# Ledger of designs, part 24: VHH binders against Protein HIGH CHLOROPHYLL FLUORESCENCE PHENOTYPE 244, chloroplastic (HCF244)

Target 1, 331 residues: Protein HIGH CHLOROPHYLL FLUORESCENCE PHENOTYPE 244, chloroplastic (HCF244), of Arabidopsis thaliana (Mouse-ear cress) (o65502)
Amino acid sequence: SAAAVNLAPGTPVRPTSILVVGATGTLGRQIVRRALDEGYDVRCLVRPRPAPADFLRDWGATVVNADLSKPETIPATLVGIHTVIDCATGRPEEPIKTVDWEGKVALIQCAKAMGIQKYVFYSIHNCDKHPEVPLMEIKYCTEKFLQESGLNHITIRLCGFMQGLIGQYAVPILEEKSVWGTDAPTRVAYMDTQDIARLTLIALRNEKINGKLLTFAGPRAWTTQEVITLCERLAGQDANVTTVPVSVLRVTRQLTRFFQWTNDVADRLAFSEVLSSDTVFSAPMTETNSLLGVDQKDMVTLEKYLQDYFSNILKKLKDLKAQSKQSDIYF
Below, E stands for the ipSAE of ESMFold2; O stands for the ipSAE of OpenDDE; V2 stands for 0.75 times the mean of E and O plus 0.25 times the DockQ between their complexes.

## First folded at step 10 (VHH; framework vhh_lunsekimig_d3)

Design p5 (from n1 with G103K; at its last look DockQ between E and O 0.86; V2 from the best seeds 0.70)
Fold by OpenDDE, look of step 10:
Structure p5 (fold): chain B 331 residues (1-331), chain A 118 residues (1-118)
Amino acid sequence: as target 1 above (331 residues)
Amino acid sequence: EVQLVESGGGVVQPGGSLRLSCAASGFIFDEYDLGWYRQAAGIERELIAFITYGDYTNYVDSVKGRFTISRDNSENTMYLQMNSLRAEDTGLYYCAADEWYEKSFDHWGQGTLVTVSS
């Protein structure tokens, strides 16, 4: 019988106590890492896994098992927490509504009830402009819910992660596999998640940002074609690009909606449609940079990010080739 | 601290198969490049396969078509499936890791011995 440590409502919470939700995710892990580096006491909310996220513990974070889809597991994770940084997102195999809405609502309500002093929520740029996309709608509704909760909060809208481009474009191009692209002129100002984490923690310390909506955008907005072209250049080879018309995606979405089990796929396809539209997912960073006291020059460019990635691979390939030549001498 | 622990080595006959495992801890597993090295007696350690961040894989020519490198990020484990083993594949096999932005592997396991003999 694990004694429920009745932390008396009056126990002072340290301002350095942070709970990171979605700590194992692409962004969450960088938040944890950055927060620890800056001297915060970090607790990570992690779904039960066969293999625990040991790297988080190795970094010096504490790990608590909970699931946003199980609201009853949430309150215990918030005990002694000053700040919540919510980086959680539903997995592709999970219904968007369960984690990204119901789970988030529960988390926000619990945070309010337990007297959390600061709440950081990651949203999506222009989510208010795309109600037809379930994830966008949910994100926007969550923004509003958080605002109405009365919690001291920061909402950060994101445009996209550079990290996602590796699996989507860089690796397929290297492997001479088909790259899926759209002809849509959509531009996305991708950011390195490390920069997002850095800026988030800066924002966290700035009381003037309380209650504000911020948009984090990369230095440049890129079309899919531009990204592919960049990867081709860096890889030294042409991509096999398969263009999927947006019309086909729409039809597929409509068809998938007829099947209850495919709703999640349909919802994700809807998001893809937005990314294939004539939409710009970018925002000027001048005001944000000024507010945070940061320089745009300190942000990683997509060119640099991908250059580093491909340079590394090319070096390793060279090493392999060198070894191959040596082996041929012995046979 | 980055830790890499190899297992699965042993004695196998020519034409046989082995599966090596490398259990990793102390780092963000899926953001690291991983690789397998081997060292035969009297020969310098050689890179034979790698899997990068994003799961790009490549192999030295001598093992192409016979060896398969893979990773399970949920288990923080890298694998090397070795088929059609040859006597020349005998050696100490090392697991290696580095951050993806690093150009060379900088973490190594203790190695597991693979012996291919009739």
Scores: ipSAE 0.775, ipTM 0.921, lowest interface PAE 0.7, mean pLDDT 88
Fold by ESMFold2, look of step 10:
Structure p5 (fold): chain B 331 residues (1-331), chain A 118 residues (1-118)
Amino acid sequence: as target 1 above (331 residues)
Amino acid sequence: EVQLVESGGGVVQPGGSLRLSCAASGFIFDEYDLGWYRQAAGIERELIAFITYGDYTNYVDSVKGRFTISRDNSENTMYLQMNSLRAEDTGLYYCAADEWYEKSFDHWGQGTLVTVSS
């Protein structure tokens, strides 16, 4: 028949059936929202938790509980699924090897065994160039494992999320608190996770991309100081910046916020070496945009992303201030 | 569906304390801006405190130092701790929410009554 074929006879699989792994995370939630908006049948893999992930069900997704550290929980989540979009990463308190390697291997093996037709994996740009950083090494090894698995897949390397910059820079600058800066020359082309989700679903529908490795880079690569300066301008305030050499930051949690990694000490030390280099986490997007049929002008810039954040807060502050002055007039 | 349900209102004496709760469902709680509004008799609803995506907070001058807005993302609940209550704090208290990239609160609770009376 012309219908989809799977390993379980008599149970046809719809091409629009998607499992999102890591569905409550920063990227995963945007993938789920976008896929539902585009008419996909979305199942969300969520770890068992005290409070259910009610917002995913309210959006119209199906929620299933599983834990990648417990491989026996995985196979049931894949029944009737055509495509897996894997956004999962380990919790900060978990060993990176358990979730980011062993869990991924188990998921990929189950997906192969159950006849999943397409697997989308998110990796990190330059992961092949930094084996000294454990997460990057694991991402690169997972890329190779997928290539050898025989699964039809798309690998997407990411540079960084704009969302991580709100708590690290935007809010402290608004609060007139100290902000940790660094003299590191490293540049990151941050992308809005909403744009990552949009581009992912476009890529998913393009059979010419099957088996390819793509890098999604934001419109511009930024240093830490450039991000701080932008936040200062948009907030209308001078930041209290404490510039700390990268070597001092190696034993603090500040470095992990830059890339949204684990708080593992080995990762912080290895990452400090990357920060001491001229490494650029960016890639030209002309070929990727042409292949996907998208225009780079449709991508949110970091300036616009932060402008929206600050203008929202400034509007609410103006409303509070007007109400305070109105009260003062009556007294 | 987005829902906001206030609780914790009641009658208290001047100088007393009260803790309001706003239970939320149907959205990604930690990505929303949240706020408390107060409406006294004969007066339009006024914003008295807000907490943003990223946890920036601010207050109207009349409640600074007495009221504390907070949220618990694990319980999808926002709070307003009200201390040193005054008669002029009497009114209906509403919680409100919007997505952080929108510039106005679009979702509202039904309100909880706070009466400060001797």
Scores: ipSAE 0.517, ipTM 0.830, lowest interface PAE 1.6, mean pLDDT 81
ESMFold2 (binder alone), look of step 10: mean pLDDT 78; pTM 0.770

Design p6 (from n1 with E99Y; at its last look DockQ between E and O 0.73; V2 from the best seeds 0.00; counts 0 for: grease 24.3 > 24.2)
Fold by ESMFold2, look of step 10:
Structure p6 (fold): chain B 331 residues (1-331), chain A 118 residues (1-118)
Amino acid sequence: as target 1 above (331 residues)
Amino acid sequence: EVQLVESGGGVVQPGGSLRLSCAASGFIFDEYDLGWYRQAAGIERELIAFITYGDYTNYVDSVKGRFTISRDNSENTMYLQMNSLRAEDTGLYYCAADYWYEGSFDHWGQGTLVTVSS
């Protein structure tokens, strides 16, 4: 009879059903916004209060509560989902293993058991080269776990977010406060998170990407000094730079390891040494752009991103200046 | 849709204080610039304070040191703490927002009335 339907396990769900993990974060919210704009059915995994996610619901996403440190909360979030986009990152106040390792393992295992058709994981460029940094080690271990899991997946290594430079350099330079620098030649190819979101959704629709490891690098790699100089030029102010020599960073890390009394400090110092080394956080984008059908000219440059930020502030300052000096028109 | 709703206006004596709130919905709150405008009778509204994406703040000279703009991203709410109020602070106060790269505020609330009189 026509009333009987087959509801066998593993029946495909709609390819437009996406779960975003880490949906309130810097990258995750751009993924959600972009996916909704492109017509996807978006579910957002968020922890229960006190961090409400009302803006996600207002956009038209569905919000579900779960905590990756509590694996029993995960399976219900995956019902009816075709694709998981995992943007979750540990927070400084949480033990790094509960979100970045145990949580990832639980999520991947649940996704496999629930028949998730595609899993997108964001990793860090060069994570395989820096086991001394716990975050790098966890990202690389997660990459390997995904590779052996049997899940259809895409791993995307990131180099850095342009958004992070606003708080680290642009605002302090405008406020004439100190910024941290180093004498190292390390370079980072920052990318706008809106471009990361756009490229991710293009990759999601392309079956030739399945199973691949991609690196998303911005159009140009920048040293710390080049970023500071660009912000100084755009702000019209000299930065107050506190420069820490690479040799000081290396000695300090060795002394901290000798005592073995705080691994958080040693881990943060180890990451600082990676950023102060000759390591390059960039990759050629020719093959990736070809696979995705994207032109590098369509990517936002750091120069444009920061110019837009400073130009925006200058426009608002002109409005304040005009109001402050309105009476001067009549002198 | 973007919604901005002001509250906290009222009648206050000179030298008094008020705290205005702007509840926001329908956008990524911490990636928007936010501002307060004031409109006195017969005058076009004027920008008196703003807070950018990244939390750079600035104020018109007439309120600097007396008013403080702030935001709570966990509650999607902007505030204006107004201290040492003067009669010339009387007016309709609007909150405004734009996505940070737009350069000009393009979303507005309905306003909340502040009256400073004896």
Scores: ipSAE 0.523, ipTM 0.837, lowest interface PAE 1.6, mean pLDDT 80
Fold by OpenDDE, look of step 10:
Structure p6 (fold): chain B 331 residues (1-331), chain A 118 residues (1-118)
Amino acid sequence: as target 1 above (331 residues)
Amino acid sequence: EVQLVESGGGVVQPGGSLRLSCAASGFIFDEYDLGWYRQAAGIERELIAFITYGDYTNYVDSVKGRFTISRDNSENTMYLQMNSLRAEDTGLYYCAADYWYEGSFDHWGQGTLVTVSS
C-alpha cells in the first residue's frame, strides 16, 4: 500500500519556485541558468547518471533525481513547486512514446494533482500538420492534453536550435567530413537557446499569456544548403556534401518499421523527412515580440552565432599553427 | 567553481604509450572547449591539442598522428591518448577549458608529469 503522502494543501508555495524538467538538456540548462540569474528558486529534475550534473548545483540550483519513464518518481519532485518548465525530450536511444508521451502525461497529471500553478511546455512548430511523424503527433497530443488538464499553462512551439547546427554542419565541415543534407527546400528559423530561455522567463511573468500558444522563431529561416554555405564561408573551406534523397529516407523508414528494434530509428527518420520536405518552420515574431515587450534586434542571428563559433575556433587554430612553427625551428 | 584534475602521467620509455585523463567539474562540460597544454623544462607552455564544443579536434604538428584527444561528456572527462612517445614529449601536461565563445583557454588544471626516458 503506497502511503499516499497527503501533502497537506496548506504549505504556501513561493511563486519563485520553479522545477525545470530536462534541466541538463540543450534548452533546459539555459532555462535553469536564466531563471537563477533572475532570482528564481530552481529545482532541476535530472535522471540518475554517473556524472550528477554538478554544474547545476554550482549555479545554485537544487537537483532532484527522477525519471519521466518512472512516473512514481515524479510526485516528490513537485513538492513546494509553483511553476514547472518542461524542457524534457527523449534521448535518441529511448522510445519516444515512453518519455515524450507517457512520461509527460504523468508529469502533467501529477502537476495538476499537486496544484502546480503554472506549466510551461515546449512543443514543435507545425506539429499539428504532421501527424505522420510520431514525435510531432505526440507533441500535438501533449498540447491538447495540457490544455484539457485545466492547468494554467503556456505552450511554446519551437522551430529549431542553432546549437544543433554545430555538430551537424560546422564541425564536419571543419574536419572535411561528409555533411549529410537533403534536397528538400525546408527552411528552419533556428533560434539560440539562450534567447528562448530569455523569452520564456519573460512570458512566464506575463499573466496575459496564460493559456496561450506561442511560437518562437529565429530572425530568418534557413535551408540546409544555406546553412552549409554559411559554414563554408566562415570556415574558409568547401563542404563535402552528401545529399540523401527524401525518397530514400522514406523507404528506409518503411523497411525499419518491420523490425521492432528499429522503431525508434524509424520514428526519428520520420522527423528527418519532415525536415526534408518543402516545409517552412518559421513564424512571424511581431505579435510575440510585442506581447513580450522584446525587440527582434535583441535576438542572436544565425550568422552571428556561427561567426562567433568559427572565429573562436580559428583563434585556437592560429595558436596551434604558431606553436607548430616554433617547434619546427628547434628541429 | 571550474575544476580540472589531470591524471595518468608517469615515466615511459621512448615508443611507449600513455593515456592522460582530465576530470572536469563546475561547468557545462559539453559547451566548453577543452585542450591539452604541455610545458617542458625551460620552455613556455604550448597548446598541443584541443577539442571544441561539437567535438572538433586539432593538433600541433609535432603530435599529429601520435596523440588523440577525446572527451566523454557523460563522465565530464577529457582524454589524451599518447602513442609513440618521444623524449621531446617530456613535460608537465595541463588540461585547459574555456566556454566556446571565449576564444581562449582560461581555466587550467594543476598538471600531470609525463617523462619519456630510456
Scores: ipSAE 0.820, ipTM 0.937, lowest interface PAE 0.6, mean pLDDT 89
ESMFold2 (binder alone), look of step 10: mean pLDDT 78; pTM 0.778

## First folded at step 11 (VHH; framework vhh_lunsekimig_d3)

Design q1 (from m2 with E102G; at its last look DockQ between E and O 0.79; V2 from the best seeds 0.63)
Fold by OpenDDE, look of step 11:
Structure q1 (fold): chain B 331 residues (1-331), chain A 118 residues (1-118)
Amino acid sequence: as target 1 above (331 residues)
Amino acid sequence: EVQLVESGGGVVQPGGSLRLSCAASGFIFDEYDLGWYRQAAGIERELIAFITYGDYTNYVDSVKGRFTISRDNSENTMYLQMNSLRAEDTGLYYCAADSWYGDSFDHWGQGTLVTVSS
């Protein structure tokens, strides 16, 4: 019977004390940055790495080493914390169950035990509708677990990040490399992670949102084809699109399931199947915007996001070309 | 504060190879565009290669096929592999960085000297 060390009513925890889990990730870093900018005291839970995420420290955050796959490392990170923002996701090379389930459960339990006052959890839109996808199932189960924990919490379901589109579509098109697409009519309302961070912190300050489930969606839902077309237009060149039939993906998934070592691949393929379905990953933002007191016009559109990216590249290309011409004149 | 520190410069014979490194700190490395500039004696500094967020790369024509720019986000380090070096490649090489939201490179290192001589 491990005696619950009655931590004496220690120094009152400051409401501005935040722990960000997954601080080095695409979303996590934006949460850290935004929180610091708004005057929060931010602690970052980071996996031990040979090269520490020094940029977080440089921003003014505190970094603590811990691993969700090692639950014994979690309690120490929560000391003096008021709010936990959980942005962590398992790496592709890691079993989903270890980090996204067992680790999250441990984190939530520890948060409750430590008297955390607020817990923000990022989930996936329509995760309740896709129990066949392991990640979706785990996310939904985590939502339920968090709700049942009794912690004051906000669950935010996400549709997708604009940032992921750069490596997947924009760069390959610019480099005239093959782009992998699906004929799936799936539409995704991609959102800028900076906007997600901004809205999250607004939501954090609104006590009326406590215990609520929110969905954050971009201003428009896009098919893969529409995204590719947009990139083609902005790049001024055609994409080499290789379309993989959903049927082939399904067969591949079935075959990979027979091999335990390919479970991760199978799980990823399962997610791809969902993305290849007639599912729409979008939600109306009118009520959310009203609740948060934000204007939809302040949200970055995918068109603007990609336009800015491509414009920047074009400018750099122009600079390269201009300098090449000048060097030829002096010989 | 954004810091960029170049290394790897030196003296090499024509046809030789060098690898330059740029160690970066003070920013989200993988969200920045990075570039290499060089400045020969009596010549204005010129952009010779860049690598963007998402790892799009491009080169000035004079170095195409000979130089390769790359980055390791885990180490916050950018590299320039220089092969088949020529006398005209002699100069001070600068590492540069800007946010992909930015209009131009606005952060610079101190430079590393590359001398190609027989």
Scores: ipSAE 0.634, ipTM 0.881, lowest interface PAE 0.8, mean pLDDT 88
Fold by ESMFold2, look of step 11:
Structure q1 (fold): chain B 331 residues (1-331), chain A 118 residues (1-118)
Amino acid sequence: as target 1 above (331 residues)
Amino acid sequence: EVQLVESGGGVVQPGGSLRLSCAASGFIFDEYDLGWYRQAAGIERELIAFITYGDYTNYVDSVKGRFTISRDNSENTMYLQMNSLRAEDTGLYYCAADSWYGDSFDHWGQGTLVTVSS
């Protein structure tokens, strides 16, 4: 427990007062949970909706409603906030430019105008090398906008979330459904979002990191085929893989560009081309770990993460089987 | 506070159908494993179906092909569609929840009664 400070006109806001934007998302929820556990005063910006994020309030956070696509809703959310941690990304049905570019610009401009002391922005590794992918271009443009804004900030480039692999590979393989694969050697160093949250909060407290660009990479970079093979081994099932060569994807992308009303599809196919190349989404973590004072051995491996998921399912399957055997016992 | 509230139970004739609902609040609905338990008279509760984080589903043999578990994350609601009901399906039906890191289902509803009789 700590003594409350008196807030009067002209006094600085408390350094523990943070706003998490995108608080219900996969990364945002882990940021909120971790920040609350570490004693921060957490405000969560969520979009207005029925059945809101009750779990955030149950955890002890304050919830406010706003929408980044509507800039007029932003200023009230920043009153009394020291640090913004921006985990926001668009819903699948929303235009990329509305959420990732226009919303980010509005939020950054408002944060600067309101005197926010630190802004954390999550970007994508290699975003500066792939302007043909709209999401990467937007992330890179936002990085440059932050750099020119004069706002004290940390930019964290991410490689991929382990959480995303559950729906893409683990469950379909367990269910013997088709999964999408490729023969390209592209590798991704997935990180557990709990580790991302831990490292982010350590980075927040380190003044030597202000203005720096960090890349958070998981302990190993994996190809799509290696992830599929790992899931097959843990599930005890062979996957039904649909493999698409990058040359086929490129041809279809070029054809759809001639039809103006299909530009979003072509842009998504351009992203698949990057993932199907010899591109590596990983970075050495030696300097970052040293700067943050963390040990690489504390990072969750993908093997451990997936083993825990499959072990959970095995326990529930044994419960079902034991109950069936109780009814099947014969003399 | 974590809350699970079942509804949709009732009396049906053999061969009939019912759809049970479980309304949930107070937790991250899409990060939890969810399940349906059934308790017949004089018998301990039995797990009859579950749906995991990521929507992997499985069923006890006696209900496979007749019952379907599902959930709607936008409504924080889990469902059990029960078709081709038999007298042996009579019982009190509970929904349950557990985080996928958890050891066992540890959040329970109050139950909804299903009676299958002529």
Scores: ipSAE 0.531, ipTM 0.839, lowest interface PAE 1.5, mean pLDDT 79
ESMFold2 (binder alone), look of step 11: mean pLDDT 78; pTM 0.778

Design q2 (from m2 with S99D E102G; at its last look DockQ between E and O 0.80; V2 from the best seeds 0.66)
Fold by ESMFold2, look of step 11:
Structure q2 (fold): chain B 331 residues (1-331), chain A 118 residues (1-118)
Amino acid sequence: as target 1 above (331 residues)
Amino acid sequence: EVQLVESGGGVVQPGGSLRLSCAASGFIFDEYDLGWYRQAAGIERELIAFITYGDYTNYVDSVKGRFTISRDNSENTMYLQMNSLRAEDTGLYYCAADDWYGDSFDHWGQGTLVTVSS
């Protein structure tokens, strides 16, 4: 790849030297896997946690410990790094302001001070339209902070991950458990995280992308009911759907707003209200695809993604049935 | 490198219970399909239960209602709770893993012995 860039005396920085923040998360792991496959030197920022992160090292990445809520741990992670790909989002049990605002500010300031040459930030589509949702407000504020920082950057707004639909709909429908539906026409253009990783690395190599805000949207925007119907068809089973009217959600949110001690409930209800509205989480991809030099037909469709998941299960079920037939011969 | 280590086997009376554990490392635990195989003396290993990415579970008919597969992602450990054990459940129990984009389990542990006898 490109020749090393010396940002300080005696310290060469290779253009292929990448730090992935949030490397164990749903998107981050795909970024790491893809970057390693494409020949990058990948360092993974991992905070100390009970669960092992040994798979990152087994793949060939290096692992460094840091915690975004503790800014003093950040500078060492950036030594010798050319590009930061920031996939970090606070865990549900952590205050989102600590990781998603204060941690991001510290990371961006350290990256600027350390001479990081490119910073990739993942945001949320429509975050500028929903200041009532704290995560969206923080994402939008972080976008503006990054723009004002003087760092060379790429901001990528996401619409939704196909991976999230497995636990929300595919599995419960297969197991004949209740799933939540809504009467609202909200649509989400889900994208496979493998495609997000591929497009991100293509964007890294394209100087025309520097400083731009992109939205990555899947090939089609889906309502909740359309996703449920697709999973029903693929599973061969009717779902037990509990539909919550939008008016009920709004009444519940109003009552909760009167009591600050229920802030985490209000946050979840605010996000639920956005998802149950007529808002569309999608964007036309023609300009983005042209700019990146990719073909929309190469993107995984939700139909294909879910079909592959159900086919995996079907194959394992056939293996169980083959074992059962063998045992039945002896009954 | 994928590593799977079974434990919890032993000798138990018919009607008794055992809980098997499978400690895993070297892969993204919550994105893999996991399974339990059983091997009786002189017989090939047989898939008896699996749990997929997203935690869909299923079982061979002979153990449905008696065995429960589960996993704890915070400990990278899969379990098999075995109740109402029968003499026919005697054998070596192996845990297995593969990512869900693959079509078959291709990683196994060394096995833990379960003996059901009176």
Scores: ipSAE 0.540, ipTM 0.848, lowest interface PAE 1.4, mean pLDDT 80
Fold by OpenDDE, look of step 11:
Structure q2 (fold): chain B 331 residues (1-331), chain A 118 residues (1-118)
Amino acid sequence: as target 1 above (331 residues)
Amino acid sequence: EVQLVESGGGVVQPGGSLRLSCAASGFIFDEYDLGWYRQAAGIERELIAFITYGDYTNYVDSVKGRFTISRDNSENTMYLQMNSLRAEDTGLYYCAADDWYGDSFDHWGQGTLVTVSS
């Protein structure tokens, strides 16, 4: 019978004390940045790495080392914390179950035990509709677990990040490299992670949102082909598109399932299959915007996001060319 | 505060190779555009290579095929591999950084000297 150490009524936890889990990730870093800008006291849970996430400290955040795959490291990170924002996702090289399920369960349980007052969890849009995809199933199960925990929480389902499109489509097109596309009619309402962070913190301050499930979606849903076409237009170049038939992906997935070591690959392929379906990853934002008191016009569009990226590159290219011409004149 | 520290400069013979490093701190390294500038004696500083968010790279014509810019986000370090060095490559090499949302490179290192001489 492990004696419940009656933690004496400790120093009242400040409502501005936030722990960000997954702080080094694409979304997590934006949450940290935005929270600091808004005057929160931010602690970042970071996996021990040789190169410390110094930028988080430089921003004014506190960094604590812990690992969701090591549940014993979690309790110390929650001391003095009012709010947990969970942005953590498993790495491709890690089993999904270890970080995204076992680690999350441990984090939620620990948060409850430590008396955390608010918990924000990022999930995936339509995760309840795709039990065949391990990540989707785990996300949905985590949503349920969090709800059952009794923690005051906000669950935010996401559709996709604009930031991922740069490496996947924009850069390959610029470099005249092969772009991998699917003929899948799947549409995704991509959102800027900065907007996600902004809306999250607004939601955090709104007590009426407690216990609610929100979906954050971009202003428009895009197919892969539409994204490629947009990039082509902005780059002024045609893409070398290699289309992989969904049938080939399915066969590959079936074959990889026979090998235990390829389970991670199979799981990733499963996600790709969902992206190859007629599934629309979008949601109306009217009610959400109203609830949060935000204007849809303030949301970054994918067109603007990519336009800015390509414009920046074009400017740099111009600078390179201009300097080359000047050097030729002085000889 | 954004800090950039160059290293790896030195004296090399024509046809030789050098690898420059730029250690970065004080910003989200993988969200920044990075570049290498050089300044020869009596010449204005020039952009010779850059690597953007998403790792798009490009080069000035005089170094194409000889120089390679790269980055290691895990180490917050940018590199410039310089092969087949020429006398005209002699100069002070600067590391630069720019938020990709920004308009131009606005952060600079102190530079590292590269001398190509027989």
Scores: ipSAE 0.690, ipTM 0.892, lowest interface PAE 0.7, mean pLDDT 88
ESMFold2 (binder alone), look of step 11: mean pLDDT 78; pTM 0.774

